# Designs tried in a protein design chat: VHH binders against q9xw16. Part 5

Target 1, 132 residues: q9xw16
Amino acid sequence: MSGWNAYIDTMTAAAPSIKRCAIVGAADGSVWARTEADNVFKASEEELKTFVALFNDVTQVPAKGADIEGVHYVVPRTEESLIFGKKENTGFFAVKTKSAVLIAVYEGPNEVAAQVRKAVESMQTYLNNAGY

## First folded at step 22 (VHH)

Design aa3
Fold by ESMFold2, last read:
Structure aa3 (fold): chain B 132 residues (1-132), chain A 123 residues (1-123)
Amino acid sequence: as target 1 above (132 residues)
Amino acid sequence: QVQLQESGGGLVQPGGSLRLSCAASGFTFSDYYMYWVRQAPEKGLEWVSTISSSGSTIYYKDSVKGRFTVSRDNAKNTLYLQMNSLKPEDAAQYYCATDTPEGEPDLYRTDYRGQGTQVTVSS
């Protein structure tokens, strides 16, 4: 049976500009898989627990923004199952599935961000259809 | 081509008010989210407010909530920022911004943002 790391590989292959990413449990932020080696995703357990709880009401997120890997991002708007953040030429996309939150951190201009968003949302759809 | 032109800045005392405008052209204004951002001297750009294409969804940075009101008039292709109870920390060059065609907020693309409008708050 494929591990959760296969989904990490699929996202990073679809959008090579993804610098780091992770799949974490939607209930508690526990790490199910993440990028490793030279590009380790380094968010703390407490940070991830706080982060996934933002999906309980995404409309409250823009006022204060969001933190991932100790970096603070502006969140200029949200959608029901999508939180994304910007910090100059870097950013993140996070999407919620039934059971998980997918987080991708990227570097690059807005054209790159659009590619990353498509990759992450495609995986969101796939995992939801698979029951996750 | 997207063009955004800010106006309405000026010098006010603390506690005063200003109303900023952003005239938009070169795109279908009513289809896009709009943003206000600002930059104080020697600081990076700071996001201030977001308004959805219809005007029905609005977000503010915590520090301006209750003092600033964003609005838009889609018939006039104009975005507004009413700033009340101005504080010295609100002094900055103010810019409007919009999404890329792909729907990504383009808070930092200066090519179509215009020159901004200066807000100065001093006694």
Scores: ipSAE 0.695, ipTM 0.853, lowest interface PAE 1.1, mean pLDDT 90
Fold by OpenDDE, fold request of step 23:
Structure aa3 (fold): chain B 132 residues (1-132), chain A 123 residues (1-123)
Amino acid sequence: as target 1 above (132 residues)
Amino acid sequence: QVQLQESGGGLVQPGGSLRLSCAASGFTFSDYYMYWVRQAPEKGLEWVSTISSSGSTIYYKDSVKGRFTVSRDNAKNTLYLQMNSLKPEDAAQYYCATDTPEGEPDLYRTDYRGQGTQVTVSS
């Protein structure tokens, strides 16, 4: 297990509603760490390359939505370093750090989604302070 | 208790126009993002537009850009959607929605959206 895998464990422990999670390079979408075994994060690197590029102009993301693991999500709005999507009782939070994008896919209502957002934003703050 | 009530729907021919309104109460309207969503028969819920509390940030679905205009009057607690050049694929039940107490929208949650207004487009 790499050091980045520990951050995956931290996020999933902080938010049990996270089903799958990944840390990828902000520049190219390369996978640094991801959930595995029964909860494998399945997005291809080609898809992730496209996804991380969304952060180049987040203002354009709502118009088209976002795709993760072959699933299309509605993106009602964005923030400078935050993209979130919704699909029925599922969704995702993606936050950008200095060098990485953290992606968490969850299942459940907003009351549990709020915990997911807090988990990824907390990790975002930690990594930014650490220079990553 | 959040209460939203849509109005202004109706039957129009392709190329026609409608102006929808959403009357809001039970929360501080001027502090929240507002949203338009729609659902056609046998189709899933579809996001249409977003407007920030001040109206300074606006988003549109690609398919409605240049045809639809979202606006708000915070003094009247009212959200609007001007729909021009309507197409058959725009026909749907239109709903207004707001952010949940958790700080983000759940467009699939009915307790933070209205009952809807029907828009029909046919020749």
Scores: ipSAE 0.777, ipTM 0.890, lowest interface PAE 0.5, mean pLDDT 95
Fold by ESMFold2, last read:
Structure aa3 (fold): chain B 132 residues (1-132), chain A 123 residues (1-123)
Amino acid sequence: as target 1 above (132 residues)
Amino acid sequence: QVQLQESGGGLVQPGGSLRLSCAASGFTFSDYYMYWVRQAPEKGLEWVSTISSSGSTIYYKDSVKGRFTVSRDNAKNTLYLQMNSLKPEDAAQYYCATDTPEGEPDLYRTDYRGQGTQVTVSS
Protein backbone atom coordinates (compact mmCIF):
# COMPACT_ATOMS: atom_id res chain seq x y z
CA MET B 1 0.00 0.00 0.00
CA SER B 2 2.92 2.31 0.87
CA GLY B 3 4.46 1.26 -2.42
CA TRP B 4 1.42 2.64 -4.24
CA ASN B 5 2.40 6.16 -3.17
CA ALA B 6 5.26 6.04 -5.70
CA TYR B 7 2.70 5.79 -8.50
CA ILE B 8 0.91 8.88 -7.14
CA ASP B 9 4.24 10.72 -7.26
CA THR B 10 4.92 9.50 -10.80
CA MET B 11 1.57 10.78 -12.12
CA THR B 12 1.80 14.17 -10.40
CA ALA B 13 5.36 14.62 -11.67
CA ALA B 14 4.34 13.73 -15.23
CA ALA B 15 1.43 16.20 -15.18
CA PRO B 16 1.99 18.99 -12.63
CA SER B 17 -1.50 20.34 -13.26
CA ILE B 18 -2.94 17.35 -11.42
CA LYS B 19 -4.18 18.88 -8.17
CA ARG B 20 -5.32 15.70 -6.45
CA CYS B 21 -5.27 12.03 -7.39
CA ALA B 22 -5.88 8.56 -6.03
CA ILE B 23 -5.55 4.89 -6.78
CA VAL B 24 -8.59 2.96 -5.56
CA GLY B 25 -9.70 -0.65 -5.75
CA ALA B 26 -11.87 -1.34 -8.78
CA ALA B 27 -14.14 -3.71 -6.86
CA ASP B 28 -15.05 -1.52 -3.89
CA GLY B 29 -13.39 1.90 -4.19
CA SER B 30 -11.05 1.31 -1.26
CA VAL B 31 -8.19 3.80 -1.24
CA TRP B 32 -4.79 2.23 -2.01
CA ALA B 33 -3.01 5.59 -2.24
CA ARG B 34 -3.85 9.25 -2.67
CA THR B 35 -2.38 12.71 -2.59
CA GLU B 36 -2.03 13.77 1.07
CA ALA B 37 -0.96 16.68 3.26
CA ASP B 38 -1.71 20.06 1.64
CA ASN B 39 -3.70 18.55 -1.22
CA VAL B 40 -5.63 15.61 0.17
CA PHE B 41 -7.96 13.71 -2.14
CA LYS B 42 -11.13 13.91 -0.09
CA ALA B 43 -13.75 11.68 -1.70
CA SER B 44 -15.73 9.63 0.81
CA GLU B 45 -15.86 5.82 0.89
CA GLU B 46 -19.51 5.90 -0.23
CA GLU B 47 -18.74 8.25 -3.11
CA LEU B 48 -15.82 6.10 -4.27
CA LYS B 49 -17.86 2.90 -4.12
CA THR B 50 -20.53 4.55 -6.27
CA PHE B 51 -17.93 6.02 -8.61
CA VAL B 52 -16.04 2.82 -9.42
CA ALA B 53 -19.33 1.03 -10.07
CA LEU B 54 -19.86 3.38 -13.03
CA PHE B 55 -17.28 1.28 -14.86
CA ASN B 56 -19.77 -1.62 -14.88
CA ASP B 57 -21.46 0.16 -17.81
CA VAL B 58 -19.78 3.38 -18.90
CA THR B 59 -22.40 4.05 -21.61
CA GLN B 60 -24.93 5.05 -18.94
CA VAL B 61 -22.75 7.75 -17.38
CA PRO B 62 -23.18 10.75 -19.75
CA ALA B 63 -26.93 11.14 -19.13
CA LYS B 64 -26.43 12.21 -15.50
CA GLY B 65 -22.71 12.91 -15.25
CA ALA B 66 -20.54 11.91 -12.32
CA ASP B 67 -19.58 13.12 -8.86
CA ILE B 68 -16.17 13.08 -7.25
CA GLU B 69 -15.12 14.97 -4.10
CA GLY B 70 -18.68 16.27 -3.85
CA VAL B 71 -18.38 18.05 -7.22
CA HIS B 72 -20.69 17.27 -10.12
CA TYR B 73 -19.10 16.96 -13.57
CA VAL B 74 -20.46 16.74 -17.08
CA VAL B 75 -19.36 13.52 -18.79
CA PRO B 76 -19.84 14.20 -22.51
CA ARG B 77 -18.72 10.71 -23.57
CA THR B 78 -16.88 7.67 -22.25
CA GLU B 79 -14.63 4.85 -23.40
CA GLU B 80 -14.66 1.29 -22.07
CA SER B 81 -11.96 1.91 -19.44
CA LEU B 82 -12.14 5.73 -19.27
CA ILE B 83 -14.57 8.12 -17.62
CA PHE B 84 -13.72 11.81 -17.65
CA GLY B 85 -15.63 14.81 -16.43
CA LYS B 86 -15.60 18.52 -17.11
CA LYS B 87 -16.82 21.47 -15.05
CA GLU B 88 -15.80 24.91 -16.29
CA ASN B 89 -11.96 25.07 -16.11
CA THR B 90 -11.71 21.94 -13.95
CA GLY B 91 -12.07 18.25 -14.60
CA PHE B 92 -11.06 14.71 -13.82
CA PHE B 93 -9.81 11.65 -15.65
CA ALA B 94 -10.49 8.18 -14.32
CA VAL B 95 -9.16 5.00 -15.89
CA LYS B 96 -9.73 1.39 -14.94
CA THR B 97 -7.00 -1.23 -14.83
CA LYS B 98 -7.42 -4.92 -14.05
CA SER B 99 -7.62 -4.24 -10.29
CA ALA B 100 -7.73 -0.49 -9.78
CA VAL B 101 -9.20 2.82 -10.82
CA LEU B 102 -6.81 5.76 -11.20
CA ILE B 103 -8.42 9.17 -10.57
CA ALA B 104 -6.78 12.53 -11.30
CA VAL B 105 -8.39 15.91 -10.66
CA TYR B 106 -6.95 18.92 -12.50
CA GLU B 107 -7.52 22.57 -13.27
CA GLY B 108 -6.75 24.17 -16.60
CA PRO B 109 -7.69 24.46 -20.26
CA ASN B 110 -7.91 21.68 -22.85
CA GLU B 111 -4.14 21.65 -23.37
CA VAL B 112 -3.68 20.88 -19.67
CA ALA B 113 -6.40 18.22 -19.82
CA ALA B 114 -4.58 16.46 -22.66
CA GLN B 115 -1.40 16.30 -20.54
CA VAL B 116 -3.31 14.86 -17.59
CA ARG B 117 -5.00 12.25 -19.78
CA LYS B 118 -1.65 11.16 -21.20
CA ALA B 119 -0.13 10.78 -17.73
CA VAL B 120 -3.08 8.79 -16.41
CA GLU B 121 -3.31 6.54 -19.46
CA SER B 122 0.45 5.87 -19.36
CA MET B 123 0.10 4.70 -15.77
CA GLN B 124 -2.96 2.63 -16.73
CA THR B 125 -0.88 0.85 -19.37
CA TYR B 126 2.01 0.32 -16.98
CA LEU B 127 -0.18 -1.17 -14.23
CA ASN B 128 -2.09 -3.38 -16.66
CA ASN B 129 1.21 -4.74 -18.02
CA ALA B 130 2.32 -5.40 -14.45
CA GLY B 131 -0.84 -7.42 -13.81
CA TYR B 132 -2.80 -4.81 -11.90
CA GLN A 1 -8.97 26.40 -39.18
CA VAL A 2 -12.13 24.91 -37.73
CA GLN A 3 -15.29 26.76 -38.76
CA LEU A 4 -18.74 25.98 -37.37
CA GLN A 5 -21.88 27.83 -38.45
CA GLU A 6 -25.17 27.31 -36.65
CA SER A 7 -28.63 28.04 -38.04
CA GLY A 8 -32.30 27.14 -37.67
CA GLY A 9 -33.17 28.95 -34.46
CA GLY A 10 -36.28 31.02 -33.99
CA LEU A 11 -39.24 31.94 -31.83
CA VAL A 12 -41.57 29.09 -30.92
CA GLN A 13 -44.38 28.49 -28.43
CA PRO A 14 -43.97 25.96 -25.63
CA GLY A 15 -44.47 22.48 -27.06
CA GLY A 16 -43.21 23.54 -30.48
CA SER A 17 -40.37 22.20 -32.57
CA LEU A 18 -37.22 23.50 -34.25
CA ARG A 19 -34.44 21.87 -36.23
CA LEU A 20 -30.94 23.30 -35.83
CA SER A 21 -28.12 22.83 -38.31
CA CYS A 22 -24.35 23.18 -37.90
CA ALA A 23 -22.29 23.52 -41.06
CA ALA A 24 -18.69 22.46 -40.54
CA SER A 25 -15.52 23.19 -42.52
CA GLY A 26 -11.75 23.39 -42.08
CA PHE A 27 -11.34 19.86 -40.69
CA THR A 28 -12.24 16.27 -41.60
CA PHE A 29 -15.76 16.34 -40.13
CA SER A 30 -16.27 12.57 -40.43
CA ASP A 31 -13.30 11.87 -38.11
CA TYR A 32 -14.56 13.82 -35.09
CA TYR A 33 -17.12 13.67 -32.29
CA MET A 34 -19.58 16.54 -32.41
CA TYR A 35 -21.43 18.23 -29.55
CA TRP A 36 -24.32 20.58 -29.01
CA VAL A 37 -23.98 23.10 -26.17
CA ARG A 38 -26.22 25.98 -25.17
CA GLN A 39 -26.05 29.17 -23.15
CA ALA A 40 -28.98 30.97 -21.55
CA PRO A 41 -28.58 34.57 -20.34
CA GLU A 42 -26.40 34.81 -17.22
CA LYS A 43 -25.70 31.09 -17.25
CA GLY A 44 -22.58 29.16 -18.17
CA LEU A 45 -22.41 26.90 -21.20
CA GLU A 46 -24.40 23.71 -20.79
CA TRP A 47 -23.66 20.47 -22.64
CA VAL A 48 -26.71 19.06 -24.44
CA SER A 49 -25.71 16.18 -26.69
CA THR A 50 -22.81 14.19 -28.15
CA ILE A 51 -22.61 12.19 -31.38
CA SER A 52 -19.70 10.01 -32.45
CA SER A 53 -17.89 10.44 -35.79
CA SER A 54 -19.92 7.68 -37.49
CA GLY A 55 -23.15 8.63 -35.73
CA SER A 56 -23.37 5.21 -34.07
CA THR A 57 -22.92 6.45 -30.47
CA ILE A 58 -25.15 9.19 -29.11
CA TYR A 59 -25.52 10.72 -25.65
CA TYR A 60 -28.02 13.24 -24.29
CA LYS A 61 -28.24 15.27 -21.13
CA ASP A 62 -31.05 13.68 -19.13
CA SER A 63 -33.34 16.72 -19.30
CA VAL A 64 -33.54 16.60 -23.12
CA LYS A 65 -33.77 12.83 -23.67
CA GLY A 66 -36.86 11.83 -25.60
CA ARG A 67 -37.38 15.40 -26.87
CA PHE A 68 -34.15 16.10 -28.76
CA THR A 69 -32.54 14.01 -31.49
CA VAL A 70 -28.98 14.66 -32.68
CA SER A 71 -27.89 13.44 -36.10
CA ARG A 72 -25.17 14.08 -38.66
CA ASP A 73 -24.72 13.87 -42.42
CA ASN A 74 -21.02 13.23 -43.05
CA ALA A 75 -21.44 13.67 -46.81
CA LYS A 76 -22.67 17.24 -46.22
CA ASN A 77 -20.42 18.02 -43.22
CA THR A 78 -23.54 18.96 -41.27
CA LEU A 79 -24.68 18.27 -37.70
CA TYR A 80 -28.37 18.52 -36.77
CA LEU A 81 -30.46 18.86 -33.62
CA GLN A 82 -34.17 18.13 -33.88
CA MET A 83 -35.85 19.73 -30.87
CA ASN A 84 -39.42 18.71 -30.06
CA SER A 85 -41.69 19.54 -27.12
CA LEU A 86 -39.71 22.69 -26.42
CA LYS A 87 -39.91 24.20 -22.94
CA PRO A 88 -39.07 27.70 -21.68
CA GLU A 89 -35.95 26.26 -20.03
CA ASP A 90 -34.64 25.23 -23.47
CA ALA A 91 -34.40 28.88 -24.58
CA ALA A 92 -30.74 29.64 -25.21
CA GLN A 93 -28.10 30.42 -27.78
CA TYR A 94 -27.13 27.04 -29.25
CA TYR A 95 -23.62 26.23 -30.47
CA CYS A 96 -21.97 23.19 -31.92
CA ALA A 97 -18.50 22.06 -30.88
CA THR A 98 -15.96 19.34 -31.64
CA ASP A 99 -12.82 17.73 -30.20
CA THR A 100 -9.33 19.18 -30.23
CA PRO A 101 -6.85 17.27 -32.43
CA GLU A 102 -5.68 15.58 -29.19
CA GLY A 103 -9.20 14.21 -28.69
CA GLU A 104 -10.40 16.47 -25.86
CA PRO A 105 -14.01 17.70 -26.06
CA ASP A 106 -13.70 21.43 -26.67
CA LEU A 107 -17.01 22.47 -25.16
CA TYR A 108 -16.05 25.92 -23.81
CA ARG A 109 -13.69 27.31 -26.44
CA THR A 110 -15.22 30.23 -28.37
CA ASP A 111 -12.47 30.92 -30.93
CA TYR A 112 -13.92 28.70 -33.69
CA ARG A 113 -17.67 28.63 -32.94
CA GLY A 114 -19.92 30.74 -35.08
CA GLN A 115 -22.37 33.25 -33.67
CA GLY A 116 -24.68 30.44 -32.56
CA THR A 117 -28.40 30.32 -33.24
CA GLN A 118 -31.01 31.67 -30.85
CA VAL A 119 -33.88 29.52 -29.63
CA THR A 120 -36.65 31.51 -27.93
CA VAL A 121 -39.57 29.77 -26.29
CA SER A 122 -42.37 32.07 -25.17
CA SER A 123 -45.94 33.01 -25.58
Scores: ipSAE 0.699, ipTM 0.852, lowest interface PAE 1.0, mean pLDDT 90
Fold by OpenDDE, last read:
Structure aa3 (fold): chain B 132 residues (1-132), chain A 123 residues (1-123)
Amino acid sequence: as target 1 above (132 residues)
Amino acid sequence: QVQLQESGGGLVQPGGSLRLSCAASGFTFSDYYMYWVRQAPEKGLEWVSTISSSGSTIYYKDSVKGRFTVSRDNAKNTLYLQMNSLKPEDAAQYYCATDTPEGEPDLYRTDYRGQGTQVTVSS
């Protein structure tokens, strides 16, 4: 297990509704860590490269939505370092750090999603402070 | 409790126009993002537009850009959707929605959106 896998474990422990998550390079979408086994994060690096590029101009993302793991999500709005998507009772939160993008895919209502956002934003803050 | 009531729907010919309104109450309207969503009979709920609390940030679904205009009057607690150049594929039940207490929209939650207004586009 890489050092980045520990952060995956931290996020999933903080938000049990996270089904899959990954930490990828903000520049190229390369996978640094991801959930494995029964909850393997399945996005391809090609897809991730496209995804992380969304952060270059988040204002354009709502118009088109975002795809993760071959699933298309509605993105009703964005923030500078935050892209979230909705699809029925599922969604994702993606936050950008200095050098990484954290992606968490979850299942549940917004009450559950709140824990996911908190988890990824907490990790975002931690990593930013650590220089990542 | 949050109450949203849409109006302004109707039957129009392709190329026609409608102006939808959404009357909001039960919350501080001016503090929240507002959203338009729609659902056609055999399709899932789809997002149409977003407008920030002040109206300074606006987003549109690509397919409605240039045709639809979202706006709001915070003094009147009202959200609007001007729909021009309507197409048959725009036909749907249109709903307005707002953010949930968690801070994001849950467009699939009925308790934070209105009952909808029907838009039909037919020649």
Scores: ipSAE 0.755, ipTM 0.880, lowest interface PAE 0.6, mean pLDDT 94
Fold by ESMFold2, look of step 22:
Structure aa3 (fold): chain B 132 residues (1-132), chain A 123 residues (1-123)
Amino acid sequence: as target 1 above (132 residues)
Amino acid sequence: QVQLQESGGGLVQPGGSLRLSCAASGFTFSDYYMYWVRQAPEKGLEWVSTISSSGSTIYYKDSVKGRFTVSRDNAKNTLYLQMNSLKPEDAAQYYCATDTPEGEPDLYRTDYRGQGTQVTVSS
């Protein structure tokens, strides 16, 4: 399994509520790794380019929310390198590293959101420390 | 236990104004983000506004920006929503909400949301 695919496995193992996730380039949204097989992360190149550009000014995101995989999410607030979205019993967390954006889409009661956030932020820290 | 109680709803004509209040107790209000959400009949919950614990960061849904103003008085444990230039589309039950103990917004769980106050906009 390649090195980038291992990071996908690490996040999904740490937070089983993650249904789909991806690591994409921060500059252009190119897919470095994603969940595959029965849980393919299905965002298009155009959608990902638009999505990663949200990190150019995260303060603008709550006004309109965010779309990923064709699903619209409410974004009630953002943080410097974190965008998260809510839709009923589903959501996403996305974090920016030096060169990538990590995206995790989860399902389940909102009580699982903290576990998903922890998994994604731990990987953010790891990749930043590795220079990515 | 978190307790939130909304008030100030009522009947107004289009273009009118209304001021909602949300009284908070059972937690340290000044430490938490606060939210306004609303629900029209047969609709899902709609996020309206967010205000940070200090009040220094504020977000609005685009459709209410420029018409609604969220504020808070941390000394009185009270959140406010000033609604101006009201439209029929703004008619809804309005709720205030806060974060879970883990610090995550939970706009859909009733334990972190008040009982609501009705805003009716009719010509």
Scores: ipSAE 0.600, ipTM 0.811, lowest interface PAE 1.4, mean pLDDT 89
Fold by ESMFold2, fold request of step 23:
Structure aa3 (fold): chain B 132 residues (1-132), chain A 123 residues (1-123)
Amino acid sequence: as target 1 above (132 residues)
Amino acid sequence: QVQLQESGGGLVQPGGSLRLSCAASGFTFSDYYMYWVRQAPEKGLEWVSTISSSGSTIYYKDSVKGRFTVSRDNAKNTLYLQMNSLKPEDAAQYYCATDTPEGEPDLYRTDYRGQGTQVTVSS
């Protein structure tokens, strides 16, 4: 297997509007893979630990929103394994699998957001079925 | 086409109350999440509250919890925001918003948003 980086490539190919993304451990926010080079995903370990803990109770997230890469996003609502954030013409989708959290940061209008969500949720299903 | 029209703003003293309304047309109101957002002069748009299509799920920005109550009347295609204990920081133009057909919150788009309704809180 080509490793965790292959899943990064699959998501970015499925939704080219993804600017940066990462796969991190759900328990501790440790980075399993991330976009690199010109599109480095720049969240610190401390920020990622705080971020993945939001999945402990997603219903509490809208009150204060969420931060990723030092950017504050509005979270207008959540779903059981999904947190998404909005900031003007940018946003993120984050989904939890059995062992990981997938994070995708995108730029573009709402129809772009729908494409990114579909790509991230498809990978969520794939990894859950694979035991991750 | 989606049309949203806000009303009910005005001038109040700190600690006062206002009730905002949002009249909706051009879509099946009862199928969609609704949002209140606000914009103070020279500032970005700020999300305030969310209510699900049935009204069973409600979220508030932390700074308005306990003071604001969002509600909807699906028979009248109307969204409401009861604002109590108003503070100077609540002064803003208030807008309602909804989801896109794809189900994405459409907080920043202006093509169907009304003119908003102004809330002013005096010293």
Scores: ipSAE 0.633, ipTM 0.823, lowest interface PAE 1.3, mean pLDDT 89
Fold by ESMFold2, fold request of step 23:
Structure aa3 (fold): chain B 132 residues (1-132), chain A 123 residues (1-123)
Amino acid sequence: as target 1 above (132 residues)
Amino acid sequence: QVQLQESGGGLVQPGGSLRLSCAASGFTFSDYYMYWVRQAPEKGLEWVSTISSSGSTIYYKDSVKGRFTVSRDNAKNTLYLQMNSLKPEDAAQYYCATDTPEGEPDLYRTDYRGQGTQVTVSS
């Protein structure tokens, strides 16, 4: 529980423009950790189950986009183990590890987006190397 | 300096066809993803299609799939959109876009997009 919260803290420290984020189980979307309090990550269990299933075939995602926290995002393309969404001056990055999906929701221009992507991909690599 | 110039729009009847072009300069066109986006009056920007740098990977918004075809000619630095079976909902100003140097889709920037090209579908 609190151990997974340390990874949330690491990502938000590395990219302060992250407004909300979560670590969820890749198989079922169960929440392992998330931002809380004033920055609660508010996706429902059903929404998260649908969201992580997008990683079963990322090539199908752009046609319809993706929903998280009740917000619809354009997904203009995907990359291996990465789904990213855009809506106006906000967006998300989501990456899949062996066992988890890391989700970060941010605000800001594309320069900020690159920082967020780097933070989540660094954590992806770390967790994969640790067997997660 | 990135420069993009759209052309090929016009007025067509429902069910008609148009072919849009996007001339690109100021960057190595063959290294970058390209996008078509559109904007109708009083509506936000809408993503339409994506094509990878080589042209081998293509995505479409669900509502245009089967009617629109994106392509590129890297030797001519030109992006194309063939639009068939046009509907009133397709009427918009069409723009092309590309990635930032960092590889992030830059769909909402107007600083290097051209004027766009208007597609009008009569009722």
Scores: ipSAE 0.676, ipTM 0.845, lowest interface PAE 1.2, mean pLDDT 90

Design aa3
Fold by OpenDDE, last read:
Structure aa3 (fold): chain B 132 residues (1-132), chain A 123 residues (1-123)
Amino acid sequence: as target 1 above (132 residues)
Amino acid sequence: QVQLQESGGGLVQPGGSLRLSCAASGFTFSDYYMYWVRQAPEKGLEWVSTISSSGSTIYYKDSVKGRFTVSRDNAKNTLYLQMNSLKPEDAAQYYCATDTPEGEPDLYRTDYRGQGTQVTVSS
């Protein structure tokens, strides 16, 4: 699925504060694309399987938080197709499409986080419209 | 400017109860999610609870479920945290916080949370 790398590039270009990101299968957490080289997305397959399963009931996520790349994030609240986490000056946004979960890990204050959210939600909309 | 002021902290024995309040001003309180967080000495900031603008959506940290109850009175611009069956590990400075203008909370920012109120649990 080399074509999915283009979507990684699109998100990272739209939000420079994204340090690492990935597109994974919503059903099993399989990695379709991810940032590489100096910004390798390092979440394991087992971790991603657990993570995407959180979307089965997002109302339960805040109570326990979420783990990505071995880092535990606070999840103060969720939306139907959106899970976001906070840890000091870092965080993540994860959105669910018809068949995928987009995950972006960022560093910076909420001002830059807003740009990250916009990037992943834009991609979410695009992929949903494309049937993915 | 967002202003939040916590009160109601104090010293209680294990198993005791406290009711915290948070007085809000400088923003339309009834339109925003509100949060409780806490920080114990030599520990990091810890999220405790979330309540939506209308109070229809509520979240708790797993360790406080069944013991803590968050509520709000939008007419009084006040957030509450009823803490029952308090444990020593609940001892901390408790802060209330609200969403940032970007629409999400930044619980680690001091400009969108109060000065805190101290809760001590000891026999």
Scores: ipSAE 0.806, ipTM 0.903, lowest interface PAE 0.5, mean pLDDT 95
Fold by OpenDDE, fold request of step 23:
Structure aa3 (fold): chain B 132 residues (1-132), chain A 123 residues (1-123)
Amino acid sequence: as target 1 above (132 residues)
Amino acid sequence: QVQLQESGGGLVQPGGSLRLSCAASGFTFSDYYMYWVRQAPEKGLEWVSTISSSGSTIYYKDSVKGRFTVSRDNAKNTLYLQMNSLKPEDAAQYYCATDTPEGEPDLYRTDYRGQGTQVTVSS
């Protein structure tokens, strides 16, 4: 699991607007790696279990929205392996790999959100190619 | 620049109906997702519905499912929201919005949504 921290660092380096992020198991929401210290990712195990289950049917997510770290986000639309949420000047991007879900929470306008999406999707591609 | 103009709002009694329209210009309407959002007094902006460029993908807020219908006419560059069985809690300023150049919606940006049309529901 310690090796997964490197991927957290890669994403946060690629998108400085990421406030917090995590890599969790797609099956159960178990935390493999997360930002820590002053920007600790604080989603509970129960919340993450619920969150990763959203990928079982992404078409239902917009109607309900999504909760991360106790914050409720609007989800205007989804893609097969992508869920993004909006709340005022904050949001998140979550992408699913073969075995993981990458979650990045950010603050700022869409100009910086685009960098966040690129970072997590890049990591998604990398992990998928690596078999994860 | 993106221009969106809502119309069709008004005062209706509970159980009544309204049909909102959104006239779009300044961008290739048929290439973009469109959204309806609303804001009631003293409340935050609330997402209502999403429709894909072709209309093949549609999403609704749970509280409006079965009552609201989003549609679009790409030939007319117009977005619609048919609102039936209106409730007092539906009263709000309704806005249409589109994706930003970055590829996602920013529903809180005023430059990618219209000026809004007021919907009031009262007996």
Scores: ipSAE 0.810, ipTM 0.904, lowest interface PAE 0.5, mean pLDDT 95
Fold by OpenDDE, look of step 22:
Structure aa3 (fold): chain B 132 residues (1-132), chain A 123 residues (1-123)
Amino acid sequence: as target 1 above (132 residues)
Amino acid sequence: QVQLQESGGGLVQPGGSLRLSCAASGFTFSDYYMYWVRQAPEKGLEWVSTISSSGSTIYYKDSVKGRFTVSRDNAKNTLYLQMNSLKPEDAAQYYCATDTPEGEPDLYRTDYRGQGTQVTVSS
């Protein structure tokens, strides 16, 4: 149990609609921490490498969408350090810090997205202030 | 209450053009991103285009780039979609949508999406 696992627990506690969550290296998509047990984050190393590279030019992501765990999501818009996707009653939020990408996959009613976003952005702010 | 009403759909031949409009009311139109989505028979909802509140940021689905143009007139509370060089695969019910109260777009949420306008492309 690395220190990064505590941040996974923090995000999942802040947003119960998060089904799976991961913290990965922004440079190469290497997994630093992920949800385990019944909610294992299942993205492959190759997929994560491709995913984190989306942050090199977020303006191109809406046109193509984003894939996580073999699932294709619509990306209606992006921000400089934020990529989010939608698929029916599911979605994801991914935020970039100085050295990491935080990914949260969620499921629930229409209103849960705001809580998930707040959880990952709060962690983003925390990690950025900590130098990560 | 958010109200969105699409118009301008119709039947055109391949290579033809249509201009869709979306009349918005019940919210401050100029403060919100707007979206076009479409749904063809027996297919899922498909995102088409996004335009920011000021119009300074625009995104398109790859398959419509160079053919479709999204725009907005905030003074008229109206969203537009100019569709040129239409293809049979463009045939669908077209909807305009806006962000939810939480500030997130949920294109699958029908209460922040219009009733749609039908676009048919056939020779």
Scores: ipSAE 0.751, ipTM 0.879, lowest interface PAE 0.5, mean pLDDT 95
Fold by OpenDDE, last read:
Structure aa3 (fold): chain B 132 residues (1-132), chain A 123 residues (1-123)
Amino acid sequence: as target 1 above (132 residues)
Amino acid sequence: QVQLQESGGGLVQPGGSLRLSCAASGFTFSDYYMYWVRQAPEKGLEWVSTISSSGSTIYYKDSVKGRFTVSRDNAKNTLYLQMNSLKPEDAAQYYCATDTPEGEPDLYRTDYRGQGTQVTVSS
């Protein structure tokens, strides 16, 4: 297990409602780590390349939404380093670090989503402080 | 308790205009993002527009860009949606919504959106 896999475990432990998650390169969407086995994060390389590019101009994302794993999510608003999406009782949080994008897909209402956001933002802070 | 009340809906012909209002109370309106969403018969809830607390940041669904304008008057605790060049596809129940205490919108929760106002577009 790579060091990045440990960060996947940390996020999923902090937020059990995370169904799938991944750590990818901010520049090209290359997968550094992801959930596997029964919870395989299934986004393609092309999809991830497109997704991470959204952070180049987050102001354009709400108009079009975002696609992850072939699922289209509404993006009501964005922040400089945060993109979140909603679809019924599901959603995702994506945060950008210096060199990576952390993506977490979850199921549940906002009460659950809050825990997911906290988990990915905590990891974001940790990785940024570590230089990643 | 958060209270939102939409008004201004009605029947218009294609190409017509409507101006929706949303009266807010029970929270500090000027501190929160506000949203417009809509739901047509037999369709899911659809996001339409977002406006930041100050109004400096605005987002639209692509299909309404150039036709709809969101605005707000924080002194009046009111959100607006000017809808021009209306199309049959715009017919829906329109709702205003706000962020939850968690700081994000949950557009599917009814306790943080109004009862809605009906917009019908027909010749």
Scores: ipSAE 0.680, ipTM 0.850, lowest interface PAE 0.6, mean pLDDT 94
Fold by ESMFold2, fold request of step 23:
Structure aa3 (fold): chain B 132 residues (1-132), chain A 123 residues (1-123)
Amino acid sequence: as target 1 above (132 residues)
Amino acid sequence: QVQLQESGGGLVQPGGSLRLSCAASGFTFSDYYMYWVRQAPEKGLEWVSTISSSGSTIYYKDSVKGRFTVSRDNAKNTLYLQMNSLKPEDAAQYYCATDTPEGEPDLYRTDYRGQGTQVTVSS
């Protein structure tokens, strides 16, 4: 999965408040790229398989919430191809493209969350237009 | 400025019912998602329920599903929570909340404050 790391760099540059992020396969949760080194994204293969399956019916997600990196998040609502979670001043955004799921974990107030969402949705649009 | 005021709390026995109300002003109520959240002593705020702007989409936390019913009256700018079959674990201060203008759920009510309404369940 050569070259996917550039997309990680693009998202983190667009929203510096992203603490960790990943691009994973929508069918099986396999990691195509992720933040590494000092900010390693540490979700397990089993957790990612469970997580991407939530996109099979996003309307069922709010009842139980969602887990990423062993952290449980409230999902107060979903939108088409978007799951977002909240836990105190932290959260995540996850969007589905044709073949991938983009996951970004952030910390900060609502204004920061809005910036992270815009960065993730911009990449979603780009990958969908590119056929991914 | 967003203003949300909760009412309808009280003391009930286990198995009892209460209906909470949330009066809204200072924004176009019919354009926004609304939420119920609650806080027990020494705990963070817990999300309870979500209702879309039209009322057509509704979500509940699993532990209250089947017992609580959220609704809204957009003509009266009022959100409701009908609480049936109340349990001791439902005792909390209840608050309503809405989205920021950017569309982010503001479950912790960072931009508006109210007193909430107390629900107490005891025999």
Scores: ipSAE 0.672, ipTM 0.840, lowest interface PAE 1.1, mean pLDDT 89

